# VH-VL binders against q8ixk2r445to577: the designs that were tried, part 55

Target 1, 133 residues: q8ixk2r445to577
Amino acid sequence: FFGMLQNKGLTDYCFDYNPPDENQIVGHQVILYLCHGMGQNQFFEYTSQKEIRYNTHQPEGCIAVEAGMDTLIMHLCEETAPENQKFILQEDGSLFHEQSKKCVQAARKESSDSFVPLLRDCTNSDHQKWFFK

## First folded at step 20 (VH-VL)

Design ff3
Fold by OpenDDE, look of step 21:
Parts: structure tokens; sequence; C-alpha cells
Structure ff3 (fold): chain C 133 residues (1-133), chain A 120 residues (1-120), chain B 107 residues (1-107)
């Protein structure tokens, strides 16, 4: 699966990554933004290694969850996907993070008028449902 | 259909507290993503953002007026209330409340506005 | 605070004219930019959100563009009902701020 990763519960919001420096793509938070499909900022791939890959840059980036955090941060992809980069995109659209056993949910970013994907306890909320468009 | 309507006094004396109520329909502030903001506009001047309240009851204020402003919501009544203390003639303006569907969106539906004059 | 410098403050145009209004942000606002239209005695009306997204019901002659600090509202062919005051607004950072407005008057 690849393309824009869009939230089901929101109207027209997609995963978005726009690092300040295109030559330094790691260490920043993935956000949600209006789906526009322009450029590569909203192009993601769900791989056979259960990664959510941001492959617009070399080396490629993979979404990771750092210890103790609930945010999705861009790390470098590895030959073998580390545990904190493994997600299961389930049939019902839920995006499950294996290591934390939590689901990715659309939430408001603290102190900001924006949405971000955060790890939360898994529910049946459409705000935890995602699909590639 | 989303609608909002501002209500409150048309005239306030200097140093008094202004209380404005925004009564809305067509949406609920218990719904994920919803927000209501207050914006004012002095006669013949530009718009000024005052405050915003989100569905989770998180509030934001214009720092220039922060110490004077309080925003609150009553979800059961579909109301948002703005209080502004120590009113001054410079605060004379049309006050609007407006709906915001989601964070990242804009104010898509506005009340008609209520004119507030501060005068002795 | 992020200042929104809107230009011009006023302009005169004729029906059918192409009109362009500019907003310059004092810092990058990452397309968290909206455009509103306001007519005398009326509340502002949302035209554009996300810098370039046309609000539902708004005529296609309105368009928004820009990124970083520079944003523009364009009316491709001015209609009689378009004579009004236009405002940009950023909501990238608190406090949210508006431009000074642009009054589009009939020539």
Amino acid sequence: as target 1 above (133 residues)
Amino acid sequence: EVTLKESGPALVKPTQTLTLTCTFSGFSLSTFGMGVGWIRQPPGKALEWLAHIYWEDEKYYNPSLKNRLTISKDTSKNQVVLTMTNMDPVDTATYYCAHKLYPGRAFDIWGQGTMVTVSS
Amino acid sequence: DIQMTQSPSSLSASVGDRVTITCLASQRIYTYLAWYQQKPGKAPKLLIYGASRLQSGVPSRFSGSGSGTDYTLTISSLQPEDFATYYCQQHDSYPWTFGGGTKVEIK
C-alpha cells in the first residue's frame, strides 16, 4: 500500500511530513494535514516489513515510536525493521503499533491548531481508522 | 446547518465587565474537532482574534488581552461565553463568534456579530 | 506574534479585471492561511482555507496560492458582487492574526 495515508474519522486529513531541512529528515514529528497530494510530503508506503516508509529521500525514513513517547517520529529505515517501527494496518483500518500495543489516533497537537497522529488505547473510533488514497 | 448568534449588552461603561454569549446550533462542542472562537472588529478597522475554545475545553487567548479575557463553554446549552474585564472605549467593536470544524481549518461559519459600545 | 502584512490596503478595479491581493507573514506559517471576504455590515465569509483550498460554495474565480511567508488571493474575473474588503488570517501560531485588509472598490 502506498500514497496518502488518510484518516477515516476526519474530513480530508492525511499523514504529512515536512522536515525543516530536506537533507536532514530524521528526528521530526509526523503530523496530520489537509490532504493535497502535492510533492512528496504526504507520500507514504506500508511495506512488507510492516514499516510506514517515507521514501522521498535517500536514505529512506521510517516512522518510529520512541521509548515513553506517543508521537510518531521519523527515523532512518533499517535493513531489518526495528520493533519500534513495526505497525499493523488491519482490515478494519486500524493502525496498530506492535511494540506499544496501541493504535494510531488522530488528535489535536498540543498548543497548536493542528492534528497529529498519536498512540492511544485501541478503540473502534473512526479517528483510529486509516486508509491509503 | 451550522448557525451562531452573539448576545450581550450593546452598551458597557468603562471599567465594567463585558459578558457575551454565543448560542449555536448544527454542531456540538462535545464533538471531536469542534471549536468556537471570538473575533472583534472596531468600526472601520481590521479583525482581531480574541480567544478560542476547543471541544476538549482547551482555551487560547490573545496575549494582548489575556489577563482580561475568559472563555468557557456549556455544551448542554450549546453556548460559549466570553467575558472581558475592565472595558475601555477602545474596546468598542463588533464582536463575532465563529465555528471552526477542525484544527487546521478556518472559521467557516460566523455569527452576525453584536456591536458593543463602551461609553460613559 | 506573527504579523500579517496585507497589500494593497485598497484598490480600484472594474468588472472583469484580474485582482491579486498579497499577504506577507513575518515568519513561515506553513499554509495555515485563510482568506475572508467581508461586505459592509456583514460578518466575514470564508473563501479559502489551507492557503489554496476553496471553501464550499465559493465561486471558482477565487483562488489562493503561496507557501512559506508569501500568500496571494486571486480573483480571476471580478464580478459586481466581489466588491468588498478581504482579509487574510494565519493560524499557524497563537495568537492568530489577521492582515490589515484590502478594500476592493469599483473603478
Scores: ipSAE 0.864, ipTM 0.945, lowest interface PAE 0.6, mean pLDDT 96
Fold by ESMFold2, look of step 21:
Structure ff3 (fold): chain C 133 residues (1-133), chain A 120 residues (1-120), chain B 107 residues (1-107)
Amino acid sequence: as target 1 above (133 residues)
Amino acid sequence: EVTLKESGPALVKPTQTLTLTCTFSGFSLSTFGMGVGWIRQPPGKALEWLAHIYWEDEKYYNPSLKNRLTISKDTSKNQVVLTMTNMDPVDTATYYCAHKLYPGRAFDIWGQGTMVTVSS
Amino acid sequence: DIQMTQSPSSLSASVGDRVTITCLASQRIYTYLAWYQQKPGKAPKLLIYGASRLQSGVPSRFSGSGSGTDYTLTISSLQPEDFATYYCQQHDSYPWTFGGGTKVEIK
């Protein structure tokens, strides 16, 4: 799967990555932004290793969740995917983070007029459903 | 059809507290994503954002007005209330409430505005 | 606070002209930028959100562009009903701030 990773319950919002320095992509938070289809910032690939890859950069970035955190941040991809970078995109659209046993949900970012993806206990909410377009 | 309407006094004395009510229809502020903001415009001048309340009941204020502002909602009445303390003639303006669909969107529907004059 | 510097403050134009209005942010904003049109005695009307997205019901002659700190509203062929004051607004960070406005007048 590849393209824009969209939220079912939050229409027209996509995974988006906008690092402050285009040459230093590691360590910044993934956001949700209005889908625009023009973009390096919104182009992601779901791989056979269960990675969500940010493909517009070399070396490639992979979305990770650090231990004890609920935020999705960019790490460098590795030849063998680390456990904190593995997500299962299920048939019902839920995006399950294997290591934490939690699902990715759209939520409003504290002190911001924006949405972000965060880990939450899995539910059947459409705000936890995702698809590639 | 989404509509908003501001109500409150047209004339306020200096030092008094202004209370403005935004009454709206066509949406509920308990609905995921919804927000209502307050913006003012002094005669002949630019717009100034005052406050915003989200459906979560999270509230944000323009810090330039210090602690003079309070925003609240009553979802059963479809109302948002703005209170502004210690009014001064420089606060004379048209006050608007406005709807916002989601974080990341903009103020897409505005009330007609209510003119508030602060004078002795 | 993010200051929005809007230019020009006023301009005169004829029907059919291409008009551009710029808005400069004092810090980088991630396209959390809107453009509004306001006619005398009326509330502002949303034209553009997300820097470049046309609000429903707004004519396609209006367009927005820009990123980072530099943003532009363009009216490709000015119509009689477009004579108004235009405001930009950022909502990337609190407090949300508006530009000073650009009055577009008949020439």
Scores: ipSAE 0.537, ipTM 0.852, lowest interface PAE 1.6, mean pLDDT 90

Design ff5
Fold by ESMFold2, last read:
Structure ff5 (fold): chain C 133 residues (1-133), chain A 120 residues (1-120), chain B 107 residues (1-107)
Amino acid sequence: as target 1 above (133 residues)
Amino acid sequence: EVTLKESGPALVKPTQTLTLTCTFSGFSLSTFGMGVGWIRQPPGKALEWLAHIYWEDEKYYNPSLKNRLTISKDTSKNQVVLTMTNMDPVDTATYYCAHKLYPGRAFDIWGQGTMVTVSS
Amino acid sequence: DIQMTQSPSSLSASVGDRVTITCLASQRIHTYLAWYQQKPGKAPKLLIYGASRLQSGVPSRFSGSGSGTDYTLTISSLQPEDFATYYCQQHNSYPWTFGGGTKVEIK
């Protein structure tokens, strides 16, 4: 799938990646922001390797969750997807992180007026449901 | 249809505590994403943000009013309450409560405001 | 604290004119910026959120733009009902702060 990755429970919020330096795309957190489809910040691809790729820029980034963390961080994609970069987009819309066995959920960032995707224990909440548009 | 209305005393003496109630309809502050803020405007002056409460019951205050503010919600009554201690004549202003749909959005619906005068 | 410097503080313009109001943030605010219109004796009314998104029911003559620290509200063809004071507001960082306002007077 390719496009704007949206949350079912948050009308018009999309995965968004806006690194402060477009030449240094690694190590920054993915956020949720108002869907707009402009620029290259909100286009992602779900691949056959179970990656979520930020591929509107070279080199391509892949979303990862580092061991012991709950935040979605941009890493460089690798020829064979590392375990921490593998997500299952299930038929019900849940986005399951294989290594941690947790689901991606929309949440308010601590001490902030921002939404972010975070890993949480899996539930049936619409805030853990995602789709491409 | 979302509506909010401020209520409380129009006149407060210096040193007293002001209690303002925001009564709203058309939404619940238990609903994911919802927030209510308080903003004031002294006569002829700019707007000043005071406090905000999120549906999670997380609360944030303007530090310029250091420890004078408390915000709380009563979801069963559809109310948000602001208290402000040790009132001073410089706190004379119109006080507004306002609805905010989600983090990252803005104050989209405001109450009509209530004028509070602080004078002996 | 992020200071919002709004300019001009006032202006006079004729019906049909293009009006531009600028808001400068003391730090980057990442488009967490809103514009409000306030008429005398009334509560503020939201015009623009997310720096450039029109609020429902707001006429298309209003538009917002900008990024980083520099933001602009434009009224493409001023109407008599646009006599008001306009405020920008950032909500990128606590405390949330407003600009000082721009009073628009119609000649």
Scores: ipSAE 0.620, ipTM 0.868, lowest interface PAE 1.3, mean pLDDT 91
Fold by OpenDDE, look of step 21:
Formats: structure tokens, C-alpha cells, sequence
Structure ff5 (fold): chain C 133 residues (1-133), chain A 120 residues (1-120), chain B 107 residues (1-107)
């Protein structure tokens, strides 16, 4: 699966990654923003290694969850996907993080007029449902 | 249909506190993503953002007026209240409350506004 | 605070004219930019959000563009009902700020 990763519970919000430096694509938080499909900052791929890959740059970036965190941060992809980069996109649309055993949920970003994907306890909320468009 | 309506005094004396109420319908501030903001506009001048409150009761204020502003919500009444202390004639303006669907969106529905004059 | 410099402050145009209004942000606002239309004695009306998204019900002659610090509202063919004052607004960071406005008057 690839393309825009859109939230079901929100109207037209997609995963968005826009690093300040195009040459430094890692270390920043993935956010949610209006789905526009323009540029490469909303193009993601769900791979056979259960990665959510941001493959618009070389080296490629993969979404990871750092220890003790609930945010999605861009790391470099590895030959073998590390545990903190493994997600299961389930049939019901839930995006499950294997290591934390939590689900990715759309939430408001603190001190910002924006949404972000955060790890939360898994529920049946549409705000935890995602699909590629 | 989303509607908002501002209510409060049309006239306030200097140093007094202004209390404005925004009564809305068509949405709830218990709903994820919802927000209500206050914006004012002095006669013949530009718009100025005052404060915003989100569904989780998180509040933001214009720092230039922060010490004078308090925003609160009563979800059961579908109301948002703005208080502004130590009013001055310079605060004379039309005050609007407005609906905001989501973070990242704009104020899509506005009240008609209420004119507040500060005068002795 | 992010300052929004809107230009021009006023302009005169005729029906059918192409009208362009610009907002320059003092720092990058990452398309967290909205455009409003306001007529005398009325509340502002949302035209564009997300810099380029047309609000539902707004005529297609209105369009928004831009990125970084530079944003533009365009009316492709001015209609009689479009004579009004227009405002840009950023909500990238608090406090949210508006441009000074552009009054579009009939020539």
C-alpha cells in the first residue's frame, strides 16, 4: 500500500512529513495535515516489513516510536526493520504498533493548531482508522 | 447548520470588566476537534484574534491581552464566555465568536458580532 | 509574533477584472493561511483555508496559492458581489494574526 495515509475520523487529514532540511530527513515528528497530494511530504508506503516508509529521499526514512514516547518520529530505514518501526495496518483500518501494543490515533498537537498521530490505547474510534488513498 | 451568536453589554465603562457570551448550535464542544474563538474588530480597522478554546478545554490567548482575558466553555449550554478586564476606550470594537471545525482549519462560521463601546 | 503584511491596502477594479491580493508573513507559516471576505456591517466569510482550499459554497473564481511566507488570493473575474474587504490570517503559531486587509472598490 502506498500514497496518502488518511484518517477515517477526520475530514481530509493525512500523514504529513516536512523536515526543515531536505538533507536531514530524520529526527522530526510526523504530523497530520490537510490531504493535498502535492509534493512528496504526504507520500508513504506500507512495506512487507511492516514499515511505514517515507521513500521520497535517499536514504529512505521509516516511522519509528522512540522509547517512552507516543509520537511518531522519522528514523532511517534499516535492512531489517527494527521492532520500534513495525506497524500492523489491520483490515479494520487500525494502525497497530507492535512494540508498544498501542494504536495510532489522530490527536491535537499541543501548543499548535494542528493534528498529530499519537500512540494511544486501542479503541474502535474512527480517529484510529487509517487508509491509503 | 452551525450558528453562533454573541451577547453582552453594548456599553462598558472604563476599568470595568466585559463579559461576552457566545451561544452556538449545530455542534458541540464535546466533539473531537471542535473549537471556538473570539475575534474583535475596531471600527474601520483590521481583525484581531483574542482567544481560542478547544473541545478538551485547552485555551489560548493573545499575549498582548493575555492578562486581561479569560475564555471558558459550558458544553451543556453550548456556550463560550469571554471576559476582558480593565476595559479602555481603545477596546471599543465589534466582537465576534467563530466556529473552527478542526485544528489546521480556519474559522468557517462566524457570529454576527456584537458592538461593544467603552465610554465614560 | 508573526506579522502578516497584506498588499495592497486598497485597489480599484472593474467587473470582469483579475484581482490579486498578497500576504507576506514575517516567517514561514506552512500554508496555515486563510482568506476571508468581509462586507460592511457583516461578519467575515471564509473563502480559502490551508492556503489553497476553497471553502464549500465559495465560487470557483476565488483561488489561493502560496507557500513559505508568500501567499496570494486571486479573483479570476471580479463580480459585482466581490467588492468587499479581504483579510488573510495565519494560524501556524500563536498568536494568530490577520493581515491589514485589502479593500476592493469599484472603479
Amino acid sequence: as target 1 above (133 residues)
Amino acid sequence: EVTLKESGPALVKPTQTLTLTCTFSGFSLSTFGMGVGWIRQPPGKALEWLAHIYWEDEKYYNPSLKNRLTISKDTSKNQVVLTMTNMDPVDTATYYCAHKLYPGRAFDIWGQGTMVTVSS
Amino acid sequence: DIQMTQSPSSLSASVGDRVTITCLASQRIHTYLAWYQQKPGKAPKLLIYGASRLQSGVPSRFSGSGSGTDYTLTISSLQPEDFATYYCQQHNSYPWTFGGGTKVEIK
Scores: ipSAE 0.851, ipTM 0.942, lowest interface PAE 0.6, mean pLDDT 96
Fold by ESMFold2, look of step 20:
Structure ff5 (fold): chain C 133 residues (1-133), chain A 120 residues (1-120), chain B 107 residues (1-107)
Amino acid sequence: as target 1 above (133 residues)
Amino acid sequence: EVTLKESGPALVKPTQTLTLTCTFSGFSLSTFGMGVGWIRQPPGKALEWLAHIYWEDEKYYNPSLKNRLTISKDTSKNQVVLTMTNMDPVDTATYYCAHKLYPGRAFDIWGQGTMVTVSS
Amino acid sequence: DIQMTQSPSSLSASVGDRVTITCLASQRIHTYLAWYQQKPGKAPKLLIYGASRLQSGVPSRFSGSGSGTDYTLTISSLQPEDFATYYCQQHNSYPWTFGGGTKVEIK
């Protein structure tokens, strides 16, 4: 799958990554923003290794969740996907993080007027459901 | 249809506390993403954001008012209340409440506004 | 605080004119910007959100553009109902702030 990764429960919100330094893409948080498809910040690939890859930029970034954390941050992709970079995009649209056994949900970023994807206990909420466009 | 309406006193004396109520319909502030803000406009002057409350019950205030503001919601009554202490003639303005659909969106539906005059 | 400098403060225009209003933020606001129209005695009305997204029910002659610190509202062919005061607003950072307004007057 390749394209904009949209939330089913929110109208027109997509994964977005816009690091402050285009040459240092590691360690910043993925956000949700209005879907627009411009400037390549909203293009992600879901790979056969179950990675969510930001590959319109070199070196390629892969979304990860560090142990004990709930935020989705950018790491460098590795030849074999580490466990913290593996997500299962299920047919019902849920996005399951294998290592933590939690699901990705839209949430408001603390102290901000922006949405972010965060790990939460899995539910049947449309705010935990995602699709590529 | 989303509607909001401000209510409160038209005249307030200096040093008194102003309490404004925003009564709304067509949405619930318990619905994921929703928010209500307060904005004021002195006669002939620009708009000034005062406070915002999100569906989570998280609250944010304009610090230029030096902690004079308190915002709260009563979800069962579809109301948001703004309290502003120590009123001064400079606070004379039309006060609006407004709906905001999601973080990242804008104030898409406004109340008609209520004029508050602060004078002897 | 992010200051929003809106230019011009006023302008005179005729029906059919192309009108451009600019808003300069004191720091980057990442397209968290809205444009509002306000007529005397009435509440503001949302025109544009996300810097460039047209609000439902707003005529297509209104458009927004910009990124970073520089943002523009354009009215491609001014209509009689467009004579009003226009405000930009950033909501990237608290406190949220408005521009000083641009009054569009009849020539």
Scores: ipSAE 0.699, ipTM 0.894, lowest interface PAE 1.0, mean pLDDT 92
Fold by ESMFold2, last read:
Structure ff5 (fold): chain C 133 residues (1-133), chain A 120 residues (1-120), chain B 107 residues (1-107)
Amino acid sequence: as target 1 above (133 residues)
Amino acid sequence: EVTLKESGPALVKPTQTLTLTCTFSGFSLSTFGMGVGWIRQPPGKALEWLAHIYWEDEKYYNPSLKNRLTISKDTSKNQVVLTMTNMDPVDTATYYCAHKLYPGRAFDIWGQGTMVTVSS
Amino acid sequence: DIQMTQSPSSLSASVGDRVTITCLASQRIHTYLAWYQQKPGKAPKLLIYGASRLQSGVPSRFSGSGSGTDYTLTISSLQPEDFATYYCQQHNSYPWTFGGGTKVEIK
């Protein structure tokens, strides 16, 4: 799949990546922002290796979750996808992180007026359901 | 239809505590994403943000009024309460509560406001 | 605290004129910016959120733009009912802050 990755429970919010330095794309948090489709910040590819790739820029980034963390951050993609970069987009729309056995949910970033995708215990909530548009 | 209404005393003496209640309908503060804020406006002056409460029960305050403000919610009554201690004549203003749909959105529905005068 | 410097403080314009109001933030606010209209004796009314998104029910003559620290509200063809004071507001960082306002008077 390729496009804007939207949350089912939040109207008009999409995965967004806007690193402060375009040439330093590693290590910053993925956010949820108002869907607009302008520029390159909201386009992602879901690959056969179960990666969520930010590939509208070079070098390509892959979304990861570091051990013990719940935040989705950008790493460089690797030829063989590491376990912390593998997400299963299930038929019901849930986005399951294999290594942690948790699901991606929309949540408010602490001390901020911003939504972010975070890992949470899996539920049937529409806030854990995602689709490409 | 989302509506909010402020209620509380119109006149408060200096040093007293002001308690304002925001009663709302058309949404619940238990609903994911929702928030309510308090904003004031002295006569003829600009708007000033006071406090905000999110559906998570997380609360944020304007530090310029440090330790004077408390915000709380009662989701069963559809109410948000603001208390402001040690009132002074400079705090004379119209006080508004306002609805906010989601983090990242803005104050889309406001109450009509309530004028609070602080004097002897 | 992020200061919001709004200009001009007041202006007069004729019906049909294009009006532009600016708001400068003291730090980057990442499009967490809203514009409000307030008529005398009334509560503020949301016009624009996310710097450029038009609130439902607001006439299309209103538009917002900007990024970083520089933001503008534009009224493409001023109408008699647009007499009001306009405020910008950032909600990128606590405390959330408003601009000082721009009073628009129609000649």
Scores: ipSAE 0.658, ipTM 0.881, lowest interface PAE 1.2, mean pLDDT 91
Fold by ESMFold2, fold request of step 22:
Structure ff5 (fold): chain C 133 residues (1-133), chain A 120 residues (1-120), chain B 107 residues (1-107)
Amino acid sequence: as target 1 above (133 residues)
Amino acid sequence: EVTLKESGPALVKPTQTLTLTCTFSGFSLSTFGMGVGWIRQPPGKALEWLAHIYWEDEKYYNPSLKNRLTISKDTSKNQVVLTMTNMDPVDTATYYCAHKLYPGRAFDIWGQGTMVTVSS
Amino acid sequence: DIQMTQSPSSLSASVGDRVTITCLASQRIHTYLAWYQQKPGKAPKLLIYGASRLQSGVPSRFSGSGSGTDYTLTISSLQPEDFATYYCQQHNSYPWTFGGGTKVEIK
């Protein structure tokens, strides 16, 4: 799949990555922002290795969750996807992080007027349902 | 239809505590994404943001008023309450409450405002 | 605190004119920017959110643009009902702050 990754329960918001330094794409948090399709900030690929890849920019980034954390952070992609970069997009739209046994949910970023994707205990909520457009 | 209405005293003496109530309809502040803010405007002057409360019950305040402000919600009554301590004549303003649909959006529906005069 | 500097503080224009109002943020605000219209004796009305998104029910003659620190509200063809004071507001960082306002008067 390739396109803008959207949430079923939060319409018109897309995965967005806009690092402060274009030359350093690693280490910043993915957010959810109003869908616009401008620049390369909102285009992601879901790969056969179960990666969510930011590949419209070089070097390519892969979304990861570090051990014990709940935030989606950009890492460099590797030849073989490490476990912390694997997300299972299930038929019901849930986005499951197998290593953490948790699902990606739309939530408000602490101390901010921004939405972000975060890991939470899996539920049937539409805020945990995702699709590409 | 979303509506909000401010209520409270029109006249307050210096040093008193002001309590304003925002009563709203057409939405619930327990609903994902919802928020209510308070903004004031002194006569003939610019708008000033005071406080905001999200559906999560997370609260944020303008630090220029330091610890004078308290915001709370009662979702069963569809109300948000703002308390401001130690009122002074410079706090004379129209006070608005306003609805905000989602983080990243803006104040899309405002109350009519209530004029509060602080005078001896 | 992020200071929002609006320019001009006032302007006079004729019906049909294109008017431009600018808002300069003291720090990058990542398009967390709204524009409001306020008529005398009335509450503010939201025009633009997300720097460039037109609020539902707002005439298409209003548009917003900008990024980083520089943001612009444009009225493509001024109408008599557009005389008002216009405010920008950032909500990138607490405290949320408004610009000083731009009063648009009919010449």
Scores: ipSAE 0.635, ipTM 0.880, lowest interface PAE 1.4, mean pLDDT 91

